# Ledger of designs, part 37: VH-VL binders against q0atu2

Target 1, 119 residues: q0atu2
Amino acid sequence: MLDKKARIRTSREYRNVFEKGKRLSGRFLIIYYVENALDNNRFGFITNKKIGMAVIRNRIKRQLRAIVREYQGQVKNKHDIVLVARAGIGKSSFEGMEKDYIAIMKKAGLFARNANKID
Below, E stands for the ipSAE of ESMFold2; O stands for the ipSAE of OpenDDE; V2 stands for 0.75 times the mean of E and O plus 0.25 times the DockQ between their complexes.

## First folded at step 1 (VH-VL)

Design r4j (framework fv_recibokibart; at its last look DockQ between E and O 0.08; V2 from the best seeds 0.00; counts 0 for: pae E 13.0 > 2, placed apart)
Fold by OpenDDE, look of step 4:
Structure r4j (fold): chain C 119 residues (1-119), chain A 123 residues (1-123), chain B 108 residues (1-108)
Amino acid sequence: as target 1 above (119 residues)
Amino acid sequence: QVQLVQSGAEVKKPGASVKVSCKASGYTFTEYYMHWAKQAPGQGLEWIGEINPDSGDTNYAQKFQGRVTMTRDTSISTAYMELSRLRSDDTAVYYCARDTGSLEYPSGHFDYWGQGTLVTVSS
Amino acid sequence: QIVLTQSPGTLSLSPGERATLSCRASQSVSYSYLHWYQQKPGQAPRLWIYGASSRATGIPDRFSGSGSGTDFTLTISRLEPEDFATYYCQQYESSPWTFGQGTKLEIK
């Protein structure tokens, strides 16, 4: 699991990302990202009840956290990044989610130049 | 800027159908659920239903099931709400409203509303 | 469905006074899914408070939202003339999404 310091936790923090950040949409994910004044990245994870039952939403969140954790060291520092699960993500495989994450993060230019990227 | 512009007022007879449009601009239409609400004269807001503009999937309140049909045309970023078998108590202002959509927190709120469409049903 | 009951139905106050609006849910609602809207005559509703306590963009800080579980409150610390309107609470806890019947805040 991500460290507490690597997580967006408050509504104020989320609001800041949504209001001041950039937005990019993938197939299964939408990301909001903005530079922060910290030395580390923070991640937020948002699902919607439209995705499915709580057990499904929790599964999706766990999967997204796993993906983020896997590639955490490759992301440019000093960013707050919120991952929003799109309604269709419930029908996606883990691999599909991972592929989408990589694609959207690349598009956002959030991966470090020296990152050991996995496609 | 986000804008929702609805079609003009309608006058219908009982038993007829009405189709109200809601044209969205200023954002990616398919990425946000669109809701419709009813407000009878001098009354409160009542949720009618929602549509996923991307998939076309809909969810209606039980009260309107069988009489309401929500559709969308993604090519022109327009949502439609059609109400059939109109009755006098269908007289109301109808609003479209954008949902935060995929957001859970803070989510579930309607952040932008159309200006409303008055539908009058009278003999 | 979740029923939201607002009280009072009508609240008559004068500018400068404190206003307290209540929204009670028939079952527990996560604070993330309780929202408030303001509506003035002849106008569309406008998002006012979301997530029980977060002010929408442009909303003055004299407005505050609080509560949890089944009891939520919208408070206006010091009423301004432009604050007189009808306020609706809304839940996104479970479908169908429902509104309270509204509280009309009118000038005394």
Scores: ipSAE 0.039, ipTM 0.751, lowest interface PAE 3.4, mean pLDDT 91
Fold by ESMFold2, look of step 4:
Structure r4j (fold): chain C 119 residues (1-119), chain A 123 residues (1-123), chain B 108 residues (1-108)
Amino acid sequence: as target 1 above (119 residues)
Amino acid sequence: QVQLVQSGAEVKKPGASVKVSCKASGYTFTEYYMHWAKQAPGQGLEWIGEINPDSGDTNYAQKFQGRVTMTRDTSISTAYMELSRLRSDDTAVYYCARDTGSLEYPSGHFDYWGQGTLVTVSS
Amino acid sequence: QIVLTQSPGTLSLSPGERATLSCRASQSVSYSYLHWYQQKPGQAPRLWIYGASSRATGIPDRFSGSGSGTDFTLTISRLEPEDFATYYCQQYESSPWTFGQGTKLEIK
């Protein structure tokens, strides 16, 4: 995520999503999401040390950012969304993470209607 | 045991920059926000900003925007604060401090502090 | 920006006395986001009370915190010689995370 306004940045912003947001769990990801007062979405990314070494965690975060960027135009606006990588994510492929993201975002109802490219 | 060890005192001229380091040990560096605070001689504490050491995202107090840069090197568990265009009123002790809450559940209170780094800006 | 105003600025008391330190916020602060620190000269601050009323590890029972909204209090029921220091309140309600200017507790 190249645009600073599309990032969750402060400790308070993350805590707000965890405290007030809804939670859905997928195979490799957990998302927390809450409406915000902006005209745009913001995304945050959390990797736990149980996933692996820092190199592995950084690779996973990069892959998740790429996935989010690919589909960001199809996400309903005005949401803060935190992606939490589950411990088993290190064993998944990029394609596996992508499919999990699509599934969990659909289940959350966060994709806009007529989002044909994600089916 | 959790420990934050800061770099040594520095003497700078007005207009220069300073970069203070804060090396963390005894915990997983990337799981907790790191904060920085300023204390001018004989005065109170002033929050400068925070960094998420996992993502590298920062949030600065408006007073320091444009002059402060916070970074980190996760391979050596070290946070940095650089302050540019130094002025005499930047003379202070600078502290790093760890948020006691995790990134998922930040607490907003600081349970471990570095020993402080005195920066003196003298003409 | 939330301003925290501590009073009094300096409090001169003797060991054995009761101390009451006030922190007033310019806007409401959720009690879970109001914290207190102790600092002695030449030392880093130490977390003392968090969430308005919870004592940090190793802080003795003579310290208690209370308050809500805009008014918060740190009380020391019976002063010990080691309690003479400067105390700061801090808020985490709204960025920037401000500190009060401090109350210096001095031995009389």
Scores: ipSAE 0.000, ipTM 0.618, lowest interface PAE 13.0, mean pLDDT 88
Fold by ESMFold2-Fast, scan of step 1:
Structure r4j (fold): chain C 119 residues (1-119), chain A 123 residues (1-123), chain B 108 residues (1-108)
Amino acid sequence: as target 1 above (119 residues)
Amino acid sequence: QVQLVQSGAEVKKPGASVKVSCKASGYTFTEYYMHWAKQAPGQGLEWIGEINPDSGDTNYAQKFQGRVTMTRDTSISTAYMELSRLRSDDTAVYYCARDTGSLEYPSGHFDYWGQGTLVTVSS
Amino acid sequence: QIVLTQSPGTLSLSPGERATLSCRASQSVSYSYLHWYQQKPGQAPRLWIYGASSRATGIPDRFSGSGSGTDFTLTISRLEPEDFATYYCQQYESSPWTFGQGTKLEIK
């Protein structure tokens, strides 16, 4: 469960991310992201019927929120980010979704720099 | 054949709570925002709030903040609006309405509306 | 919040006449986020015009919408008996989404 402050909650804010944001596709996820004028990040989540039955979609939503929550401290501040689940996500493992999320966020440049690897 | 069917009229005393339902059919319930609006007798429309039926996330007009709660049950494609601490000026027809656009591209206009639920608040 | 002011409050006309309904916003509203609804007594509102100028499905071509910024207009070129209703404008520019108070179109 993400804190209420960390969720995109209005339909218009979702619209803003899709209209003005950048798009990046992973294996199981698509992210749309845009810088916001706030002091915090906000996340949105979209599944659709192509993913599977309600039980599967509810599991995916729960697992994606858990993944986002676990890694929220690594995300560069001031972004609105929407995760859209791709049709194939219903057959993925939790580890597979987590790996895809990390990869796509790194590719987008949204993860904070790793200070531990300074040479 | 999209339809939104609301629960029947309610009569409540001041201070009570009312919960109105809106059952959706003819489309994938979780793919469109659901909105709620109020219309007092002989008056215009007033937006109360919206719910993302996929995530459960809500956004309310400040005037109703603290008194309104919107929820949904995806297993029966039904949205709910509960209004607490009722006052006489809460007497109105309450409508649910579907956003025309999908969750990916919300439009902010409402193509399908429920028939309305009359809530009367009187002593 | 953005306040939408509609004028006139009541417009009394006869079939065959032209109707012009105004909606003025307290702040600028993007063209694509200004919408109009028609409502008849005892009925739910119906989407009529969206994005300031696009007719909803099935709406006759005698209806047209226009405007930008803070000033928007709904025009009915030649009134038919079924057009007498209340019309509401609505904005989706900033939360909370708001409606105008309505213009009631009535038969003289």
Scores: ipSAE 0.478, ipTM 0.815, lowest interface PAE 1.9, mean pLDDT 90
OpenDDE, second read of step 2: ipSAE 0.006; ipTM 0.630
ESMFold2 (binder alone), look of step 4: mean pLDDT 94; pTM 0.948

Design r4k (framework fv_recibokibart)
Fold by OpenDDE, second read of step 2:
Structure r4k (fold): chain C 119 residues (1-119), chain A 122 residues (1-122), chain B 108 residues (1-108)
Amino acid sequence: as target 1 above (119 residues)
Amino acid sequence: QVQLVQSGAEVKKPGASVKVSCKASGYTFTEYYMHWAKQAPGQGLEWIGEINPDSGDTNYAQKFQGRVTMTRDTSISTAYMELSRLRSDDTAVYYCARVGDSEFTGSPLDYWGQGTLVTVSS
Amino acid sequence: QIVLTQSPGTLSLSPGERATLSCRASQSVSYSYLHWYQQKPGQAPRLWIYGASSRATGIPDRFSGSGSGTDFTLTISRLEPEDFATYYCQQYESSPWTFGQGTKLEIK
């Protein structure tokens, strides 16, 4: 998992992102993102029953966290970002998820200019 | 330190059931999936299934569907694997293993029990 | 299911030599979900390499993992006596989780 300081943990924090943030949809992911007043990024993860059984949802969360961890150093600072898994994600490969994440984050302009793992 | 301690060796007759326990310590039991694997004598590892210790949700390999039941007791941080309708080819060492999804990318099995030998013989 | 085929089945080498163990997947496996375990007789498996190329805690740097897609490799640059064991690769790209059949690294 991400460091505690890199996690959106409270309902208030999630609500803030949903209410004030921007929304972009990918094939497997929807992201909500908003600037924060911190020196670091925070990530949240949402799954719902449409994805599948709890074990699948938890697997997806693990996969998304792994993806986020891999690219977190390349994301522009001072953002709260919530990843919402879409129903089809349960049937996707890890690489498929990764590609979708990269694509949507790129579309959102959340990667730093000097990011090297964008493609 | 993380430890998984399994119950002792079992000897069973064909048709019987066996229930192996795996007591976890050194971490929050409910925050990590627990997996079970089978290793027949002189053979490789075979995945049996997984359990979410928090919710109790399970996922089994098709080969073991209908014969395996994974449960847990969160009050004592213990996972259980029960295998029923035992047959000779169930003779194996059975391992519990934690999925390390918080520290390692890809969620490997980062800690293993010492294994439990189950012998099925007439 | 994804089948992992390890080669060779048995590898006989001497201390000081280089060992190369292969793990081939029947379909593409993301690097994050390919792991290696070491097992010695009478012992439980131990996580050795995770995410295809990351050494687990306490694993010597003579061990390295590489690969992507369907082909993965575990390399031991200079074998030590304690390195002789059976090594298994494992994937969780998709359910069910599967292991390779193992490569037994034995002393020549």
Scores: ipSAE 0.014, ipTM 0.658, lowest interface PAE 8.0, mean pLDDT 91
Fold by ESMFold2-Fast, scan of step 1:
Structure r4k (fold): chain C 119 residues (1-119), chain A 122 residues (1-122), chain B 108 residues (1-108)
Amino acid sequence: as target 1 above (119 residues)
Amino acid sequence: QVQLVQSGAEVKKPGASVKVSCKASGYTFTEYYMHWAKQAPGQGLEWIGEINPDSGDTNYAQKFQGRVTMTRDTSISTAYMELSRLRSDDTAVYYCARVGDSEFTGSPLDYWGQGTLVTVSS
Amino acid sequence: QIVLTQSPGTLSLSPGERATLSCRASQSVSYSYLHWYQQKPGQAPRLWIYGASSRATGIPDRFSGSGSGTDFTLTISRLEPEDFATYYCQQYESSPWTFGQGTKLEIK
């Protein structure tokens, strides 16, 4: 699981990413991202009620954290990144979410060029 | 301005049913989930259930399943909670509350009705 | 179900003092889904702090929220007379949605 240093932890920090960051939409995910002044990446996760009831939202959030952890070694350093799940994500498979994450991160230019770095 | 206005106080006998209304204004009624909560005299808040005003889908707490029914009327932006087979321990203030569905806020209960006192007595 | 335990149940203090209110969850709650409400007698609850640390509109900056995982705190740096009320934490992490039992802040 992502250690606490790699997580966006306060609502104020989330709002800073939303207000100052760039936005990119995928099929099931939206990312907001901004370079930070730290020496590491931090991730945040938002699953709103349009996705479904909390049991579904909690499953999605857990799966997204697992996906992010799996690929964290490929992400360019010094970024705060917030993943927002879109309404349709509840009907996606784990693999579908994973593929969308990879595609959107590549499109954002956030994956490092070292393709051999795997988690 | 967002407002949730609930129906007035009711006194009911054991075994009766009560239907509380919650009229929404100042926003698009179908875009926000509506929740209902119970507060017995001198006690804390207890979640009863939720309704999606767009679809009409509901989800109820297990304790109230089989006795509570939540509905809505989109033409008048009003949500309803009906509690049947009333018992003395159903005496409480009942609140409706809107869930802020913003992806930025974690879905707090951002606006509340004023509450409806339901008294169950013989 | 996630049980939220607030402590103390009653906190007796004087205006001008610092108040610290605790909310502990039986399971981990993402801070984004932990909220605080203020309620005065005869009134509906009012959203006070959302997402563990963000003040709702109009809430004075003497109020601050913090915490993550299972431990959350609401702090009032310098109590004003209007702050004496009952405060409830609430989680929106896992159904059924639950509230803590409340901390009643009362004048000493």
Scores: ipSAE 0.014, ipTM 0.561, lowest interface PAE 8.6, mean pLDDT 85

Design r4l (framework fv_recibokibart)
Fold by OpenDDE, second read of step 2:
Structure r4l (fold): chain C 119 residues (1-119), chain A 123 residues (1-123), chain B 108 residues (1-108)
Amino acid sequence: as target 1 above (119 residues)
Amino acid sequence: QVQLVQSGAEVKKPGASVKVSCKASGYTFTEYYMHWAKQAPGQGLEWIGEINPDSGDTNYAQKFQGRVTMTRDTSISTAYMELSRLRSDDTAVYYCAREGSPDIFSGTSFDYWGQGTLVTVSS
Amino acid sequence: QIVLTQSPGTLSLSPGERATLSCRASQSVSYSYLHWYQQKPGQAPRLWIYGASSRATGIPDRFSGSGSGTDFTLTISRLEPEDFATYYCQQYESSPWTFGQGTKLEIK
């Protein structure tokens, strides 16, 4: 599991990211990201009820957390990043999600220059 | 309702450039990738490239690299495809297509298409 | 790139008959990333089957999609006159996104 300190959990924290952060849309994901004043990155995950039943949303979140965990060490420090799952992600492959995550994070310039596990 | 309306037919000389427009309506333009496809007369569909209307980032098929430029104007929800250094084999109907999800659980596909734009390249 | 090969190139059948269209991929394609489109002369393609087996909105239940891995099939259980068209498969497994060359379903 993603470390608790690496999670955005409060409504206030999410709101801050949405209001002050930048937005970038990917194929399956929309990311909102903003610099924070911490020594670590924090990730949030949003799965709208329109995505499906709780079981589906939870699966998606689990998969996204796994992806984020895999690459978290390669993300630039001091960022709050919220991943919003878009419609259609439910039947996408895990690899497809991963690819989309990598692509959108690259586009956002959020990977460190020395990242070696990308692609 | 979602609609993609493309610009009219074009006739160009070899070596010229053509810019086809695709105006989107009925949805949030920046939330869906826009794709372009080529269909030569009597032939199948060929993917040209895609654009993220939100960021402007593009990906092109290798075959069209260096000759195709995809852009968008978010203020009018319009995507553009420009093809330069035209040659006779560029004669085709060009389609824009939205990448969307038919249902909340599905992967994305080309769920809506423009009506197509015929581009004729002849000397 | 992933090459999709459709067969047959042309399928000539009569209304009421069963049609089976094949789409073979050069490498494995995820279930969610194989789609079918219908196109009639002078018209734009229309999404027909998505995710290998799901019918798009308004598509009759006489149409069905199946398959996995490298072999996919579009089946029309009982052809209607309006079903005669060209059908294309498409993959979203990996860029570049590719189409099959199409199967033209024509009336015998």
Scores: ipSAE 0.015, ipTM 0.682, lowest interface PAE 7.2, mean pLDDT 91
Fold by ESMFold2-Fast, scan of step 1:
Structure r4l (fold): chain C 119 residues (1-119), chain A 123 residues (1-123), chain B 108 residues (1-108)
Amino acid sequence: as target 1 above (119 residues)
Amino acid sequence: QVQLVQSGAEVKKPGASVKVSCKASGYTFTEYYMHWAKQAPGQGLEWIGEINPDSGDTNYAQKFQGRVTMTRDTSISTAYMELSRLRSDDTAVYYCAREGSPDIFSGTSFDYWGQGTLVTVSS
Amino acid sequence: QIVLTQSPGTLSLSPGERATLSCRASQSVSYSYLHWYQQKPGQAPRLWIYGASSRATGIPDRFSGSGSGTDFTLTISRLEPEDFATYYCQQYESSPWTFGQGTKLEIK
């Protein structure tokens, strides 16, 4: 799971990303992202009620955190990034979500070309 | 599930202080800003201030600067608002409210409110 | 501070009628930061419409919100007895956060 300091925690911090950030849509995910003034990256995760029941939303949130953690070392430093799950994500596989995340992050220019996964 | 429960009604003399509590349950207390609002009899809502329960940082409306102090105790998920040097026009129902939204694009609304605490200031 | 002016102050109507409530801001407010609350006597306010036009969970579709810039509207297409209450608009564009004075919807 992600370290506490790598999490966007307050509604106001989420607001800042939505208000000032750029938006990019994938198949299952939308990301909002903005450069921060900190020495690290922070991630937020949103699964609204339109996705499905709490058990489904909690599974998706857990899986997205795992994906983000695995690729954390490839993300350009000093960014706040919010992942918003789209309606179709409920029936996606873990691998499908992972592939979408990588594609979106590369398209946004947030991944270094030859960056390695964290081990 | 999410609930904010405030302390009971208070009757105070002018010049006294009052401290109202707001106990949160059903969510992670430190992840949502807490706000306080005043509603005088027959009047509308007036924002008093806010606290970040994680950091303890506060921001107050200018009208209440110097008389209001907001604090929190994360061990019991409780926020406090203390109003000092009470005047008769401080007679009001005081509400705590959580900043948050059922939808991502409006995380700035006050989605859950405490039941209110009546504070009466009279001689 | 941003001043929100609601009109009318009191609106007297009968069940079955249409209600239109106005909220005007002294300066521009992004629609994402304009919210409406319903309050009944003796009760806490309840979030009703957020981001100018989105209904909160459980709010009937006879309620709709619209507007942008400085002019926002809450519309109730066909009033039911339980809709008679005071409605407040609120802005989160600029601190201090402010509420309108409220529109009291009362039975004629």
Scores: ipSAE 0.022, ipTM 0.662, lowest interface PAE 5.8, mean pLDDT 87

Design v1 (framework fv_ivicentamab_arm2)
Fold by OpenDDE, second read of step 2:
Structure v1 (fold): chain C 119 residues (1-119), chain A 118 residues (1-118), chain B 110 residues (1-110)
Amino acid sequence: as target 1 above (119 residues)
Amino acid sequence: EVQLVESGGGLVQPGGSLRLSCAASGFTVSSNYMNWVRQAPGKGLEWVSIIYSGGSTDYASWAKGRFTISRDNSKNTLYLQMNSLRAEDTAVYYCARDYFEGSWFDPWGQGTLVTVSS
Amino acid sequence: AYDMTQSPSTLSASVGDRVTITCQASQSISSWLAWYQQKPGKAPKLLIHDASSLESGVPSRFKGSGSGTEFTLTISSLQPDDFATYYCQQYNSYPSDSLTFGGGTKVEIK
């Protein structure tokens, strides 16, 4: 799991991202992102009820955390990023989610120049 | 500061039409899920409609066909077109944001009163 | 549809009293419940979301609890500023027209 300091935890922190951040939509994910004043990135994860039952939503959340953790070292610094899972994500493979994450993060220009696992 | 300001309410005859506006500040309407919720005088709260960040819309079963939710991104404004108004549509109409697709509402506008009467 | 039954409809209490408001869902809504406070002539104000998460700036005397079908809003010690109408709202399922509010509880001065 992501370190505590790398996680968006409070409603205020989420609110700030949704109010001041930019939004991009992928196939399975919507990301909201905004620069922060910290020395690290923070990530938030939202799985809405359209995805499916609680067990499914929790699985998706775990998978998204795993993906974010895998690529966290390649993301540009000083950003708060919220991942919102779309309804169709429940039918996607882990690889599909990963590809969508990479695509949307590229579109957002959030990967650092030294990123080496970006397809 | 995040704020919503409704306008366009007023007196209208049964069968008439009215368009409400909700001007947002401090956040982008097109990047959020926006809702209309109404409250009849002395009554409770009733959800009316939602427009998703992707632009799709949904309505309460009773509102379908008579109400239309839309937005103008250039004006950062939400709208509710109300047609074939009935006396039971008399209410304060609030616009409200929810952070997630169909979740809790925050913030709310101050509301605008719509009175349908002969 | 998820019907939300709120009780009591009206509650008379005094400053300093412990107040409990109940919200019952017709079906399990997990923890997808919010509480709002509304004063006359004003818009609803969010107090609690996800059954027990206190919104920033809301006094700690407000507490939300429950899961499944039974939920409670507790005010540990009622203050003059707390006289208002309170609503619960569920957001468990889709389509969106399933978003429903409780009937409200008016907390008035005894």
Scores: ipSAE 0.014, ipTM 0.654, lowest interface PAE 8.1, mean pLDDT 89
Fold by ESMFold2-Fast, scan of step 1:
Structure v1 (fold): chain C 119 residues (1-119), chain A 118 residues (1-118), chain B 110 residues (1-110)
Amino acid sequence: as target 1 above (119 residues)
Amino acid sequence: EVQLVESGGGLVQPGGSLRLSCAASGFTVSSNYMNWVRQAPGKGLEWVSIIYSGGSTDYASWAKGRFTISRDNSKNTLYLQMNSLRAEDTAVYYCARDYFEGSWFDPWGQGTLVTVSS
Amino acid sequence: AYDMTQSPSTLSASVGDRVTITCQASQSISSWLAWYQQKPGKAPKLLIHDASSLESGVPSRFKGSGSGTEFTLTISSLQPDDFATYYCQQYNSYPSDSLTFGGGTKVEIK
């Protein structure tokens, strides 16, 4: 659930992630990520004009939020993570965005290993 | 103009099977997320299933194992295979296009009535 | 999983009335909400998307507002054509296990 405690809200918080965080690029997404001093993860989303018109950018932002929500339980706690959509994302499917997100989160070491195994 | 037309509804006995069709015109089914939504008589809208543009599918928890969403790209047609039907599956079934992947529904078909009764 | 709660379930109104329908999400959905109108025997019709964006051809008396968890559909001067059932739909999460739509609000003649 991406309630307000799980969202990066301020320009200062975004700047901190960009300045101090690590960067990893995928096919459609770039993530910037840094450990935080909180007991939870926070996510930010950036869709710039290179992606397309406002309608497309808003759709992409919604889809990214949905993907992040779906996999929230698998993400290692105590991170601020900003997702930046690359220009080509407007032509991708939801499945394509989802696969890219999973791939980059695994590469970043941000997915908890074996998190989905049944007890 | 974009349009969806459902067919295949009818009367079926409990435990029976039925296959619904949804023919699309004015756009390509395989390029869009497509949904089935149902509405029991006098009740609200209930999401049933989605097929993503890439071909992956998801189902409401109560539909999983009994219902299968599919498409035939050559016929530009969406399907819902319904098995092990129960009285509570009685509803008008709508197909609907997800306008932008993971968004609102537009257009909707006119719906097809499925009645499950002995 | 999101619970989408609409209130009231039914309201009685007269032509010319200002009608307000509320949709509450159990958790924040930002502005990712659509409103649909359904007349008896017909498919739902999109009225508003992204909480407040009016669909082309929909009368300006319809207004959507809100963000986060509380959303409102307002009809400023009810017309005979507006007696219908209205549904909200969230799309912050996809799919939502049958929790995509609110329960509906039936606007009927007094």
Scores: ipSAE 0.005, ipTM 0.539, lowest interface PAE 13.8, mean pLDDT 84

